# VH-VL binders against q10491r548to677, part 9

Target 1, 130 residues: q10491r548to677
Amino acid sequence: KVFKLGILIQNEKVRKDRLLSNREVGVILTSSQLMFFKNVYWISGLLDQLEDFKRSHSFSPCYFSPHLTSLSADYIIPLSDLVAYGDGSRIENELYSFSVKQKNQRTHVFSVTNVDELNDWLVKINFVST
Key: E = the ipSAE of ESMFold2; O = the ipSAE of OpenDDE; V2 = 0.75 times the mean of E and O plus 0.25 times the DockQ between their complexes.

## First folded at step 2 (VH-VL; framework fv_narsoplimab)

Design n04f (at its last look DockQ between E and O 0.77; V2 from the best seeds 0.00; counts 0 for: pae E 2.3 > 2)
Fold by ESMFold2, look of step 2:
Structure n04f (fold): chain C 130 residues (1-130), chain A 123 residues (1-123), chain B 106 residues (1-106)
Amino acid sequence: as target 1 above (130 residues)
Amino acid sequence: QVTLKESGPVLVKPTETLTLTCTVSGFSLSNARMGVSWIRQPPGKALEWLAHIFSYDEKSYRTSLKSRLTISKDTSKNQVVLTMTNMDPVDTATYYCARTLDYGDYEPYFDYWGQGTLVTVSS
Amino acid sequence: QPVLTQPPSLSVSPGQTASITCSGEELGDKYAYWYQQKPGQSPVLVMYQDSKRPSGIPERFSGSNSGNTATLTISGTQAMDEADYYCQAWDSFTVVFGGGTKLTVL
């Protein structure tokens, strides 16, 4: 089951004291994990299908191609003991950043350009991970 | 005293799934700063990183092979397992497991390596 | 995927300095890590975070990273230093190794 999907900007930590905006990354939030994809075009295609559905005033389920079960993630973070939070990092270009962290593991930082998307990611990740 | 030891089949046929087990000793798979990676080396060729896993099951895969790889662990047995589907003769290599250190502010790296196990994919 | 480029081989005479290079775009922002592999053996970490030596690695091993190029330097090279040397870097979610350099001490 998919709770949210989208494209985030991955912020890479370099040399201890700054974050570098590196690249777009596709993200799928499921009931148990965050799945990350370096190739965003499949996720972009899924988002386009969803937008077309909303604009068409259809109430039929969106059709996804490819199916979720055929996707192979580059990176997986399980939701157990995970929290997402905003920390204000990298807002100089009107980017809205947030972090995800499991206990004492590495903190991952992501950004979006829309504050409503930021809040939706935070709320959904924390809802599902609780 | 940290040790890692690879085990699995020596010979596999094309299209079969390879399952390799890394048995660790001298450290805990529950330690958040420590993980296990799989790295392979074809005869006479360079090292190639395949995947890693950390204590809370955070995992990463080599992009070109991600659809063929699955990494998991069993903390109660001190084991990390790699499966690789659809084996081909080009996958013939020595497969190593290595302890992966991740201190958060610095990149992960490999401080202890197993002896490696040669896996031959028959023609 | 990112590429770390090393010369395939390097020859030095005993007592001379060996400098093994590793070049790649990622090394401008990231630390380099170095591994030594002798024939029939597993790799051994010889340098981490560009320039730090693990316990048991002689002081004749040193490292640097500047201008997208990391360098492992062995001063006073000895016959026992003959090995393959691999650099390694991190790229976001993944690890990349260089192609390796065979160091020969003649």
Scores: ipSAE 0.596, ipTM 0.843, lowest interface PAE 1.9, mean pLDDT 85
Fold by ESMFold2-Fast, scan of step 4:
Structure n04f (fold): chain C 130 residues (1-130), chain A 123 residues (1-123), chain B 106 residues (1-106)
Amino acid sequence: as target 1 above (130 residues)
Amino acid sequence: QVTLKESGPVLVKPTETLTLTCTVSGFSLSNARMGVSWIRQPPGKALEWLAHIFSYDEKSYRTSLKSRLTISKDTSKNQVVLTMTNMDPVDTATYYCARTLDYGDYEPYFDYWGQGTLVTVSS
Amino acid sequence: QPVLTQPPSLSVSPGQTASITCSGEELGDKYAYWYQQKPGQSPVLVMYQDSKRPSGIPERFSGSNSGNTATLTISGTQAMDEADYYCQAWDSFTVVFGGGTKLTVL
């Protein structure tokens, strides 16, 4: 089951501890995993389909099932012992950042362009990870 | 002492599925900073990274091959398994497993390699 | 597809400095790593995080990474340094290797 899909900006600490690398990634949150895709255009197409579906189901909660023959991610993070949190920081004062931290203290940093999207990712990741 | 040992060598027919096992010793597959990667090298050609897995089942796959690859581990047996479907003669190569280090905010790299195992794909 | 470009071959005389380059956009914001592979043997890590030398690797090995080009430098090259050298970098989710450079010491 897909709980959320979208495009995130992946923020990686680069050399000399003073610059961040920003890359767009496609993301699918399922019941067990965060799946990451380098092909953001494919995810963008699925987002367009979801928005069309939502318009057809105005004023109602809706569920959308994308037509996926096979789901092959470039990168997978399992949700067990995973916590998503925002620390109030912003990247270059334009983007809202949040972190995803595994039990082993490996931290992944992402950002989004608006606070509602930030809160939606945090709520859904933490809900599924428990 | 750190060691990694690939299963094989193996002969695979075209369209069959390859299964390789890497058995590790001298370190734990539950260590957060360590994992195992599979890397192949066709005869006389360059190294090609295929997949990695870390302690909490974080996985990554070579983009061009991701639909054919599955990596998994059994920590109780100290083993990492790679499967690759739809084998073709171009997949003939020496396959290595290697200990993968990742300090959480640095990029993964390989400090110990197995001896490699020859996988031949022919009818 | 991400690509790291290395010269296919390099020849130096004993005692000369060998400079093996590795170029790719990934190196502008990611570390370079280097592996030495002798015939019939597994690769050996000889340089990590651009310029750090693993224990057991001779001091004549050094590294750098500037702009989009990483360089492995071997000073006072010896016959035992003859090997294939591969660079490696991270492309956000996946590992990419260079095509390799065959170093010949004549």
Scores: ipSAE 0.553, ipTM 0.820, lowest interface PAE 1.9, mean pLDDT 84
Fold by OpenDDE, look of step 5:
Structure n04f (fold): chain C 130 residues (1-130), chain A 123 residues (1-123), chain B 106 residues (1-106)
Amino acid sequence: as target 1 above (130 residues)
Amino acid sequence: QVTLKESGPVLVKPTETLTLTCTVSGFSLSNARMGVSWIRQPPGKALEWLAHIFSYDEKSYRTSLKSRLTISKDTSKNQVVLTMTNMDPVDTATYYCARTLDYGDYEPYFDYWGQGTLVTVSS
Amino acid sequence: QPVLTQPPSLSVSPGQTASITCSGEELGDKYAYWYQQKPGQSPVLVMYQDSKRPSGIPERFSGSNSGNTATLTISGTQAMDEADYYCQAWDSFTVVFGGGTKLTVL
């Protein structure tokens, strides 16, 4: 089951200068893992399908083409011991940042353009991870 | 003493699936700052990173091969397994597993390598 | 596919200084790592985080990083230093290697 999909801005910490690099990444949250895709066009296409489906079929399961199971993620985080949290910080007063961290692992920082999207990611990641 | 050892078939037919196992010793796969990567090297060619598995089953794959690759681990057996589907002669290479250090604030790198295993894809 | 750029080969005389460069956008903001590989052997880490030497690596090995270019320097090059050298960096979820430099000691 897919709980959420979307495009996030990855704010990877630059180790040398403690700066952040920005990259758009596709993200799919399933019942078992958090999947990341470097090619955002795949996710963009799925998002378009999702929007079209919502407009036409509000109470039916959304069928994606291609099937989500056929997509291969570049990076996968299991949901075990996964926590998502926001620090209330804004990047350039335009982006809302939040962190995803698995126990004793690196912290991944992502950003979105609005607070509703931020809250939705936080709620759904933490919900599925429990 | 840290050691890694690759095992698996040395000959694979085209279209078949390659399964390689990396057996580690001297460290635990549950170590929060350690993982295992697979890296291959075609004869006379450069090193090519394939996949990485972290201590808590975080996985990373080479983008161009991610549809063919699966990496997993069995901590109790100190083993990391790589599967690669639809093998082709172009996939002929020495396959290495390497201990990957990941401190979170620093990018991963490889401080110990296995001896490598030559996998030949041929009919 | 992201790849770091290295000169394919470099020749030096014994006692001379060898400088192997590695260029890529990743190196502008992230650390470089270097590996030595002799024929028929596995790679060996010779430099980490641009300029740090692992234990057992001779002091004649040094590393630096400026702009988008990392450099592995071998002073007083010896015959035993003849090998392939690979640089390595990180690019969002991915490890990237250079194409390798064959160092020949004449």
Scores: ipSAE 0.836, ipTM 0.929, lowest interface PAE 0.4, mean pLDDT 92
ESMFold2 (binder alone), look of step 2: mean pLDDT 91; pTM 0.941
OpenDDE, look of step 2: ipSAE 0.832; ipTM 0.926
ESMFold2, look of step 5: ipSAE 0.521; ipTM 0.834
ESMFold2 (binder alone), look of step 5: mean pLDDT 91; pTM 0.934

Design n04w (at its last look DockQ between E and O 0.78; V2 from the best seeds 0.00; counts 0 for: pae E 2.2 > 2)
Fold by OpenDDE, look of step 2:
Structure n04w (fold): chain C 130 residues (1-130), chain A 123 residues (1-123), chain B 106 residues (1-106)
Amino acid sequence: as target 1 above (130 residues)
Amino acid sequence: QVTLKESGPVLVKPTETLTLTCTVSGFSLSNARMGVSWIRQPPGKALEWLAHIFSYDEKSYRTSLKSRLTISKDTSKNQVVLTMTNMDPVDTATYYCARTLDYGDYEPYFDYWGQGTLVTVSS
Amino acid sequence: QPVLTQPPSLSVSPGQTASITCSGEELGDKYAYWYQQKPGQSPVLVMYQDSKRPSGIPERFSGSNSGNTATLTISGTQAMDEADYYCQAWDSWTVVFGGGTKLTVL
């Protein structure tokens, strides 16, 4: 089951004491994994399909083409080890940032364009990871 | 003493699936700062990173090959497994597994390597 | 997508200093790592995080990173240093190797 898909801005710590590198990444949140894609166009296409579906069918499951299971992620994080939290920080005063921390202490920082998306990611990631 | 050893078929037919196993010793696959990567090297060519599995089963793949690759681990057996589907003669290479150090703030690198296993894809 | 560029080959006489460069945009922000590979052998880590030597690596090996270029320097090059050298970097979820440099000790 897919809980959420979208495009996030990854704020990657590239070197100690240096500026973060920012890049768009596609993300799919499933019942078991966070899946990341370097090719955001895949996710963009799916988002378009999702929007079209919402306009046409409000009470049916959304079927994507290609099937989501056919997509290969570049990076996969198991949800069993995740905690998502917002730190209240803004990047360039335009983006809202949040962190996804794993049990091994690895922390991933992402940004979104609005607070609603921020809250939605936080709620859904933490919900599925519990 | 840290050791890694690759095992699997040395001959694969085109279109078949390659399954390689890396057996590790001297460290635990549950170590939070350690993972295992697969790297291959075609004869006379450069090293090519394929996939990485971290301590808590997070995974990364080479983008150009991710549709064909699956990496997994069995911590109890100290084994990491790589599967690669739809093998082609171009995939003929020495396949290495390597211990990957992952320190969070610093990017991964490889401090111990297996001997490598030559996999030939041929009819 | 990241590309690390190395000179395909380099020749030095014994006792001379060999400098192997590795260039790529990612190296401006990320550490470089270096591996030595002799014929028929597995790669050996010889430098990590630009300039740190692993235990067992001779002091004649040093590393630096300036701009988008990392450099592995071998002072007082010896015959035993003849090998292929690969630089390595990281980009998000991807590990990238250079094309390798064949160092010949004349």
Scores: ipSAE 0.836, ipTM 0.926, lowest interface PAE 0.4, mean pLDDT 91
Fold by ESMFold2, look of step 2:
Structure n04w (fold): chain C 130 residues (1-130), chain A 123 residues (1-123), chain B 106 residues (1-106)
Amino acid sequence: as target 1 above (130 residues)
Amino acid sequence: QVTLKESGPVLVKPTETLTLTCTVSGFSLSNARMGVSWIRQPPGKALEWLAHIFSYDEKSYRTSLKSRLTISKDTSKNQVVLTMTNMDPVDTATYYCARTLDYGDYEPYFDYWGQGTLVTVSS
Amino acid sequence: QPVLTQPPSLSVSPGQTASITCSGEELGDKYAYWYQQKPGQSPVLVMYQDSKRPSGIPERFSGSNSGNTATLTISGTQAMDEADYYCQAWDSWTVVFGGGTKLTVL
């Protein structure tokens, strides 16, 4: 089951201990994993399909094309022992950052341009990872 | 002593699925900062990284091949398994597994390599 | 995905200095890693985090990274240093290798 999908900005620590805002990444939160996609074009298409579904006010389930089970992620972070955290503060370029971390693993940092999206990601990731 | 050893079929037919196993010793697959990567090298060509996996099953795949690759591990057997679907003659290469270090939140790198196993894809 | 460019070959005489370059935009912010591969053998890590030598690598090996170019330098080059050399960098979830440089010691 998909709990949330969207496009995030990946931030990456570089060798001078500076946080670099590298690129947009597509993200799908499932019941067991965060799935990451470097090519955001098709994620944008899925978001458009979801918006069209909402506009239709259909009582039928939303069907995505392509089907989500056929997608191959570039990177996968399982939800076991994972926590997402952030403070909702703006950072450079009016971005709001949050982090995800599994026990004793490296910290991954992401940003969004909207604080409501930030909070929704935090709530959903932590709910599913419980 | 840190060692890695690749095992699997030496000859695969086109369209078949390749399954390779890396057996490790001298370190634990439960160590959060240590992982295993698969890297291949076609005869006479450059190294090509395929995928890696770390202790909590954090995984990454080469973008051009991600739809064909699956990496998994069995910590109790000290094994990492790579599956690659729809093999083609261009996939003929020596396949290595290598210990992957991820210290200090910097980039991963490979400090110990297996001997490699040549996989030939031919009808 | 970043591209790491190396010269395909380099020839030096014994005792001279070999400088193998690796260029790519991500090297401005990321560390370079270097591997030596002799014919019929597995790669061996010879330099990490731009300029650090693993235990067992001779002091004649050194490394640097300035701008978008990393350099592996071998001073007092010996016949045993003849090998293929690959640089490597990380680009957010992806490992990239350079095309390799064949070092010939004449």
Scores: ipSAE 0.521, ipTM 0.833, lowest interface PAE 2.2, mean pLDDT 85
Fold by ESMFold2-Fast, scan of step 4:
Structure n04w (fold): chain C 130 residues (1-130), chain A 123 residues (1-123), chain B 106 residues (1-106)
Amino acid sequence: as target 1 above (130 residues)
Amino acid sequence: QVTLKESGPVLVKPTETLTLTCTVSGFSLSNARMGVSWIRQPPGKALEWLAHIFSYDEKSYRTSLKSRLTISKDTSKNQVVLTMTNMDPVDTATYYCARTLDYGDYEPYFDYWGQGTLVTVSS
Amino acid sequence: QPVLTQPPSLSVSPGQTASITCSGEELGDKYAYWYQQKPGQSPVLVMYQDSKRPSGIPERFSGSNSGNTATLTISGTQAMDEADYYCQAWDSWTVVFGGGTKLTVL
């Protein structure tokens, strides 16, 4: 069961002085995991499937559940003890950042281009991690 | 004393699935700063990182092989398991498991290695 | 995937300084790690976070990392230092190894 999919800008540590680099990453939020994909072009196909699903089910409330034979993520973060939070701060090129943190783990930092998208990720991640 | 030991050696046929088990001692798979990686080395060639897993089930895979790899752990048995599907003769290598340290900087490195196990893929 | 380039071989006489290089785009912005592997043996960590020696590694081993190049330096090289040396760096969610350098002491 997919709750949200999209493209995030991952702010990762590339420099010893703790400066961040920005990389686009495909993201799928499921009921149990955040799955990350380096192939952002593939996520575009899934976004098209989601749009087609919404058009076909405009009068029926239901969850999007794509027919995937396998999911081969590059990186997986489980939702156990995970919290998502944002401080509304802007970084490089007018991006809005938010963080996700598991108990006793390092913080992962992501950016989006607008506040509505920021709030949607925060709400959905915290909803399913509960 | 920290030790890691790979199962095997093993002979697998082309298209079969490889399963390797790493048994650890001297540290806990529940330690947030420690994990286990699988690293292979074909005869006479360089080291190639395959996958890692940390205590919180954070997992990462080599991009070129990710569709073939699964890494999991059983904390109660002190074991980390790697499976690799659709084996090919080019996958013949010594496979190592190694303790992976990451102090929260996403800069994992390996301080203790197992002895390695030979995996041969032939008909 | 980033690539770490090492010279495939290096030969030095006993007592000379061996300098093994590892090159990659903006490698100096990351930490470099070095492993020594002798025939039939598992790799052994000899340098971590560019320039730090693990316990038990001789003082003659030192490291640096700046710009695009990390270097493992072995001063007063001894016959026992003959081995393959691999550099390693982190990149995003993956670990990358160099191709290895065979150090011959003769």
Scores: ipSAE 0.494, ipTM 0.819, lowest interface PAE 2.3, mean pLDDT 84
ESMFold2 (binder alone), look of step 2: mean pLDDT 91; pTM 0.940

Design n04y (at its last look DockQ between E and O 0.71; V2 from the best seeds 0.00; counts 0 for: pae E 3.8 > 2)
Fold by OpenDDE, look of step 2:
Formats: C-alpha cells, sequence, structure tokens
Structure n04y (fold): chain C 130 residues (1-130), chain A 123 residues (1-123), chain B 106 residues (1-106)
C-alpha cells in the first residue's frame, strides 16, 4: 500500500563547507519502505494522475499507470527504523525542513514548500513506521 | 582481519539471472555505518559501482541498472547477495564485493575489497 | 550520467612526481576517494576524504581537492606504483568512479 508520494527537496550535507545542497527527489512512502527516485518526472506523472483521480473519484482507490511496482527506486529505506520530526527551521526560499532519522543515527533532511505538506509527511512516516 | 569473498557462477547464459554471494569476516553486517557494495569491472575497463546495502537494510542502486538489480543481506550468515536479471554478454566482468563505510556523511567509500569473481555471459 | 573525468594515461620517470587529476561537478561539494589497482589484483584504497591516507599507504601518496578537481599526487614515484588509479565520489544515491588513469613508470 502506498501512503504518500511526492517530490521533496533533499538537503544533502556538503562536507567541505558544512553546507546543504538542495536537490529534488521523488519519494514514495509505502507500508514498509521509503523509496527515493532521482528521476522526479516519474513521480510528477504519478502526482498528476493522483490529482486527476481526486477530482473525479475522491473516495476510491487511485490506480496508477504504470503500476507502482514497476518502478525501481534508486534508494530505499526500511520504515521499521525511521522516525520523522520537524526541527522548526526554515531554509532558503521559505522551505520547511524535516528530518528522518534512522536507528543507526543516520539523518536525512528534506524540505517542502508548505507547512501542511510538512505535517502530512511527518504524520504518515511516523504512522507507518510504528 | 577484514575479508570479503565473492562466490557464484562463473558462466551465465544470456537472459538468465546472476546470483552472487559475498561472505564477509572480520566485521559484522550489523555494525553501524558499515555495509557491502558490489562493483564490477569489464575486462580492460573501468570500475562500475552497482549497488550497496547498509547496516540497517538501506539499499542503493545504480540508476541505469536498478531495474535488474536486487541486493540483500543475511546478517546471521555474514552474507550479502546480489541478483542481476536478464544478463547479457555486455555484463561480462569481474564482480567485486567491498566493505562500504559511511559514517553518516552520505559519502560511502570502500576500504576492503574481495578478490573478485569473473562472470562470463555467453551462449 | 554523472561522470568523473581522469586522464587515460600518465607516464613518469622513477623519482619524479606523478599528479593524477579527477574532475567532476560533485567534487566541488563532496570528498574524493582514490583506489590503486595493479594488474590482476583488486583495487586498494589509497586515499579517502581527499587527503587522508589509510594505514599502510606510503607518505609519498597525497591528495588534494580544489574546485571541481581532485588530485592524487605521488612524490618520488617508484616502479611499484605503476598501476591503474581510480577516483570515486558520491552523487545523489550513486557511487561514481572515474574512468581510471594508467600510470606508467618509465
Amino acid sequence: as target 1 above (130 residues)
Amino acid sequence: QVTLKESGPVLVKPTETLTLTCTVSGFSLSNAYMGVSWIRQPPGKALEWLAHIFSYDEKSYRTSLKSRLTISKDTSKNQVVLTMTNMDPVDTATYYCARTLDYGDYEPYFDYWGQGTLVTVSS
Amino acid sequence: QPVLTQPPSLSVSPGQTASITCSGEELGDKYAYWYQQKPGQSPVLVMYQDSKRPSGIPERFSGSNSGNTATLTISGTQAMDEADYYCQAWDSYTVVFGGGTKLTVL
């Protein structure tokens, strides 16, 4: 089951200058995994389908084409070891940041454009991870 | 002493699936910030990273090959397995597994390598 | 698509200094790592995080990174240093290797 999909701004650490670089990444949250895609166009297409579906059938399950199982992620994180939290910080261009921390203390930092989206990611990641 | 050893078939037919196993010693696959990567090298050509798996089952794949690759581990057996589907003669290469270090900086590198195993794809 | 560019080959006389360059956009922000591979052998890590030497690597090996270019420098090059050298970096969920440089010691 897919709980959420979208495009996030990944805030990657820049070791040399201790800065964060920003890159768009497609993300799919399933019941067991957080999947990342370098090619955001795939996710963009799915988001368009989702929006079209919502306009037509608000209470029905959304069927994507191609099937989500046909997509191969570039990076996968198991949800069993994840905790998502907001740090209350805002990055350039009015982005809202949140972190996904793994059991081994690895932390991934992402940003979104609005607080509602931030809260939605936090709630859904933590919900599925428990 | 850290050691890695590749095992699997040395000859694969086109369209078949390659399954390689990396058996590690000297460290645990449960250690934080440690993992195992697969890197291949066609004869006379450059190194090509394929995939890696971290201590808590985080996985990363080469974009151009991700649809054909699956990496997994069995911590209790100290083994990492790579599967590669739809093999082609162009996939003929020496396949290495290597210990992957990434201390949270998201910049993995390889400090110990196996001896590699030559996999030939031919009819 | 991300690529690290290395010169395909480099020749030096014994005792001279060899400088192998590795260029790529990611190297402006991230560390470079270097591996030595002798014929018929597995790669060996010779430099990590631009300029750090692993245990057992001779002091004649050094590394630097400026702009988008990392450089592996071998001072007082010896015959035993003849090998292929590969640079490596991280790029958005992908490990990237250079094309390799064949270092010949004349």
Scores: ipSAE 0.823, ipTM 0.925, lowest interface PAE 0.4, mean pLDDT 91
Fold by ESMFold2, look of step 2:
Structure n04y (fold): chain C 130 residues (1-130), chain A 123 residues (1-123), chain B 106 residues (1-106)
Amino acid sequence: as target 1 above (130 residues)
Amino acid sequence: QVTLKESGPVLVKPTETLTLTCTVSGFSLSNAYMGVSWIRQPPGKALEWLAHIFSYDEKSYRTSLKSRLTISKDTSKNQVVLTMTNMDPVDTATYYCARTLDYGDYEPYFDYWGQGTLVTVSS
Amino acid sequence: QPVLTQPPSLSVSPGQTASITCSGEELGDKYAYWYQQKPGQSPVLVMYQDSKRPSGIPERFSGSNSGNTATLTISGTQAMDEADYYCQAWDSYTVVFGGGTKLTVL
């Protein structure tokens, strides 16, 4: 089951410990994983399908084309003992950042364009990671 | 002492699935800053990174091969497994596993390598 | 996919300085890592984070990274330094190796 998907800006630290906010990444949150896609083309199509499904007000499961079992992610973070956090502050260019991390693993930083989207990511990631 | 050792079939047929196992010692697969990568090298050619996995099953795959690759680990067996589907003669290479370090937000690199195993895909 | 470009070969006389270059856009804000591979052997890490030398690597090995180009420098090159040398960098979810440089010590 997909809990959320979107196109995010991935922020990476540079050698001087500063964020570099210039890469788009597709992100799919499932019941067990965060899946990351460097080519965001396919994610845009899935976003359109999800929006159409929500407009239908269906309580039935959302089915995607292409089917999610046919997708191969470039990067996978499992949800076991994962936390997502942010301070809700606005960053440059009207971006809001949040982080995801398991214990002592590398912190992954993402940005979104509004605070409601930020909060929705945080709530959903932390809900399914428990 | 840190050691890694690759094991798996020496010969595979085209279209078969390759399964390689890396057995590690001298470090824990539960260490948050340590992972294992698979890197291959066709005879006489350059190194090609395939995939890595870290302690909490954080995984990354080479984009051009991601649909053919699966990496997993079994911490209780000190093993990391690579599966590569639909093998082809161009996949003939020496396959290495290597300990991968990433301390916090620093970039991953390979400080200890296995001896490698030559996998030949017969035509 | 990202590309790290190395010269395919380099020849030096014993005692001279060898400088092996590695160029790519990733190196502007990512570290370079270097590996030595002798015939029939596994690669060995010889430089990490641009300029740091692992324990057991001779002091004649040094490294730098400037202007999207990393350089591995071997001063006082010896016959035992004859090997293939690969640079490596990270590019968001992907590890990239250079094509390798065969160092010949004549």
Scores: ipSAE 0.339, ipTM 0.788, lowest interface PAE 3.8, mean pLDDT 84
ESMFold2 (binder alone), look of step 2: mean pLDDT 92; pTM 0.941

## First folded at step 4 (VH-VL; framework fv_narsoplimab)

Design n04s
Fold by ESMFold2-Fast, scan of step 4:
Structure n04s (fold): chain C 130 residues (1-130), chain A 123 residues (1-123), chain B 106 residues (1-106)
Amino acid sequence: as target 1 above (130 residues)
Amino acid sequence: QVTLKESGPVLVKPTETLTLTCTVSGFSLSNARMGVSWIRQPPGKALEWLAHIFSSDSKSYRTSLKSRLTISKDTSKNQVVLTMTNMDPVDTATYYCARTLDYGDYEPYFDYWGQGTLVTVSS
Amino acid sequence: QPVLTQPPSLSVSPGQTASITCSGEELGDKYAYWYQQKPGQSPVLVMYQDSKRPSGIPERFSGSNSGNTATLTISGTQAMDEADYYCQAWSSSTVVFGGGTKLTVL
């Protein structure tokens, strides 16, 4: 089951620690894992399909199920012992940041362009990781 | 080497359905870094992006034409097919298929183009 | 309606520098790409990611992107450079092309 999909801005520190490399990554949150994709355009295509699906199903509750029959993530983070948290900081004037950390693993930092998306990612990640 | 070839040329009547096939060689349609787009150009006018298909089989369409367009692929045949319904004389154009580069962090762009095929819509 | 604005035409003399501009809000944070199209021929990629030349494109072609304006610059312009030039950018999960610039070398 897919709980959320979207495009996040991944913030990575380079060797100097004060320089950030910002890149777009596709993300799928399932019941068991976070899946990350370097190819953001197919996620963009799925988001368009999701918007079309929502517009077409205004009269009854429905489930959106994308066809992922041969999909391989570039990397995967299991949801076991995973927490997502926002520190309330803005990396740049238009970005809101949050972090995800799994026990004994490195912290991954992501940004979104609005606070509602930030809160939605935090709530959904922490909900399914519980 | 990399090549793309469109079917046609095609003469269609108003209200008929257009079907174009793009045959690719020199790369695989299952390669996660590659996709194929359809782009058209009416005589003397600018380029207009129509549709894209990803290696994952995910599809994107120009919003103004979305209800008329279908894109699909057959990886075993190295072919991408575009279908456009309810053709009108204003749809007369040269139609291109083009390889879309898609290296994850890169914004899509077109490094190899087919020769183009003339589609004329007239009664 | 194009989101990217190009001048419709530009004329230069052989050996002079041609500068073709492409303006749009997307170019403030997105890459510009450039295509050359000669009559009866398919477009050819001549510049990608603002300033990178594909293999086989002469060094007299260069690119830049500053503010909301990308520029394709052709130094020492030759008769063979006469063509239509189109810019392209990513805009809100879609591909947009400029209206094109007809470069005449007279």
Scores: ipSAE 0.000, ipTM 0.526, lowest interface PAE 14.8, mean pLDDT 78

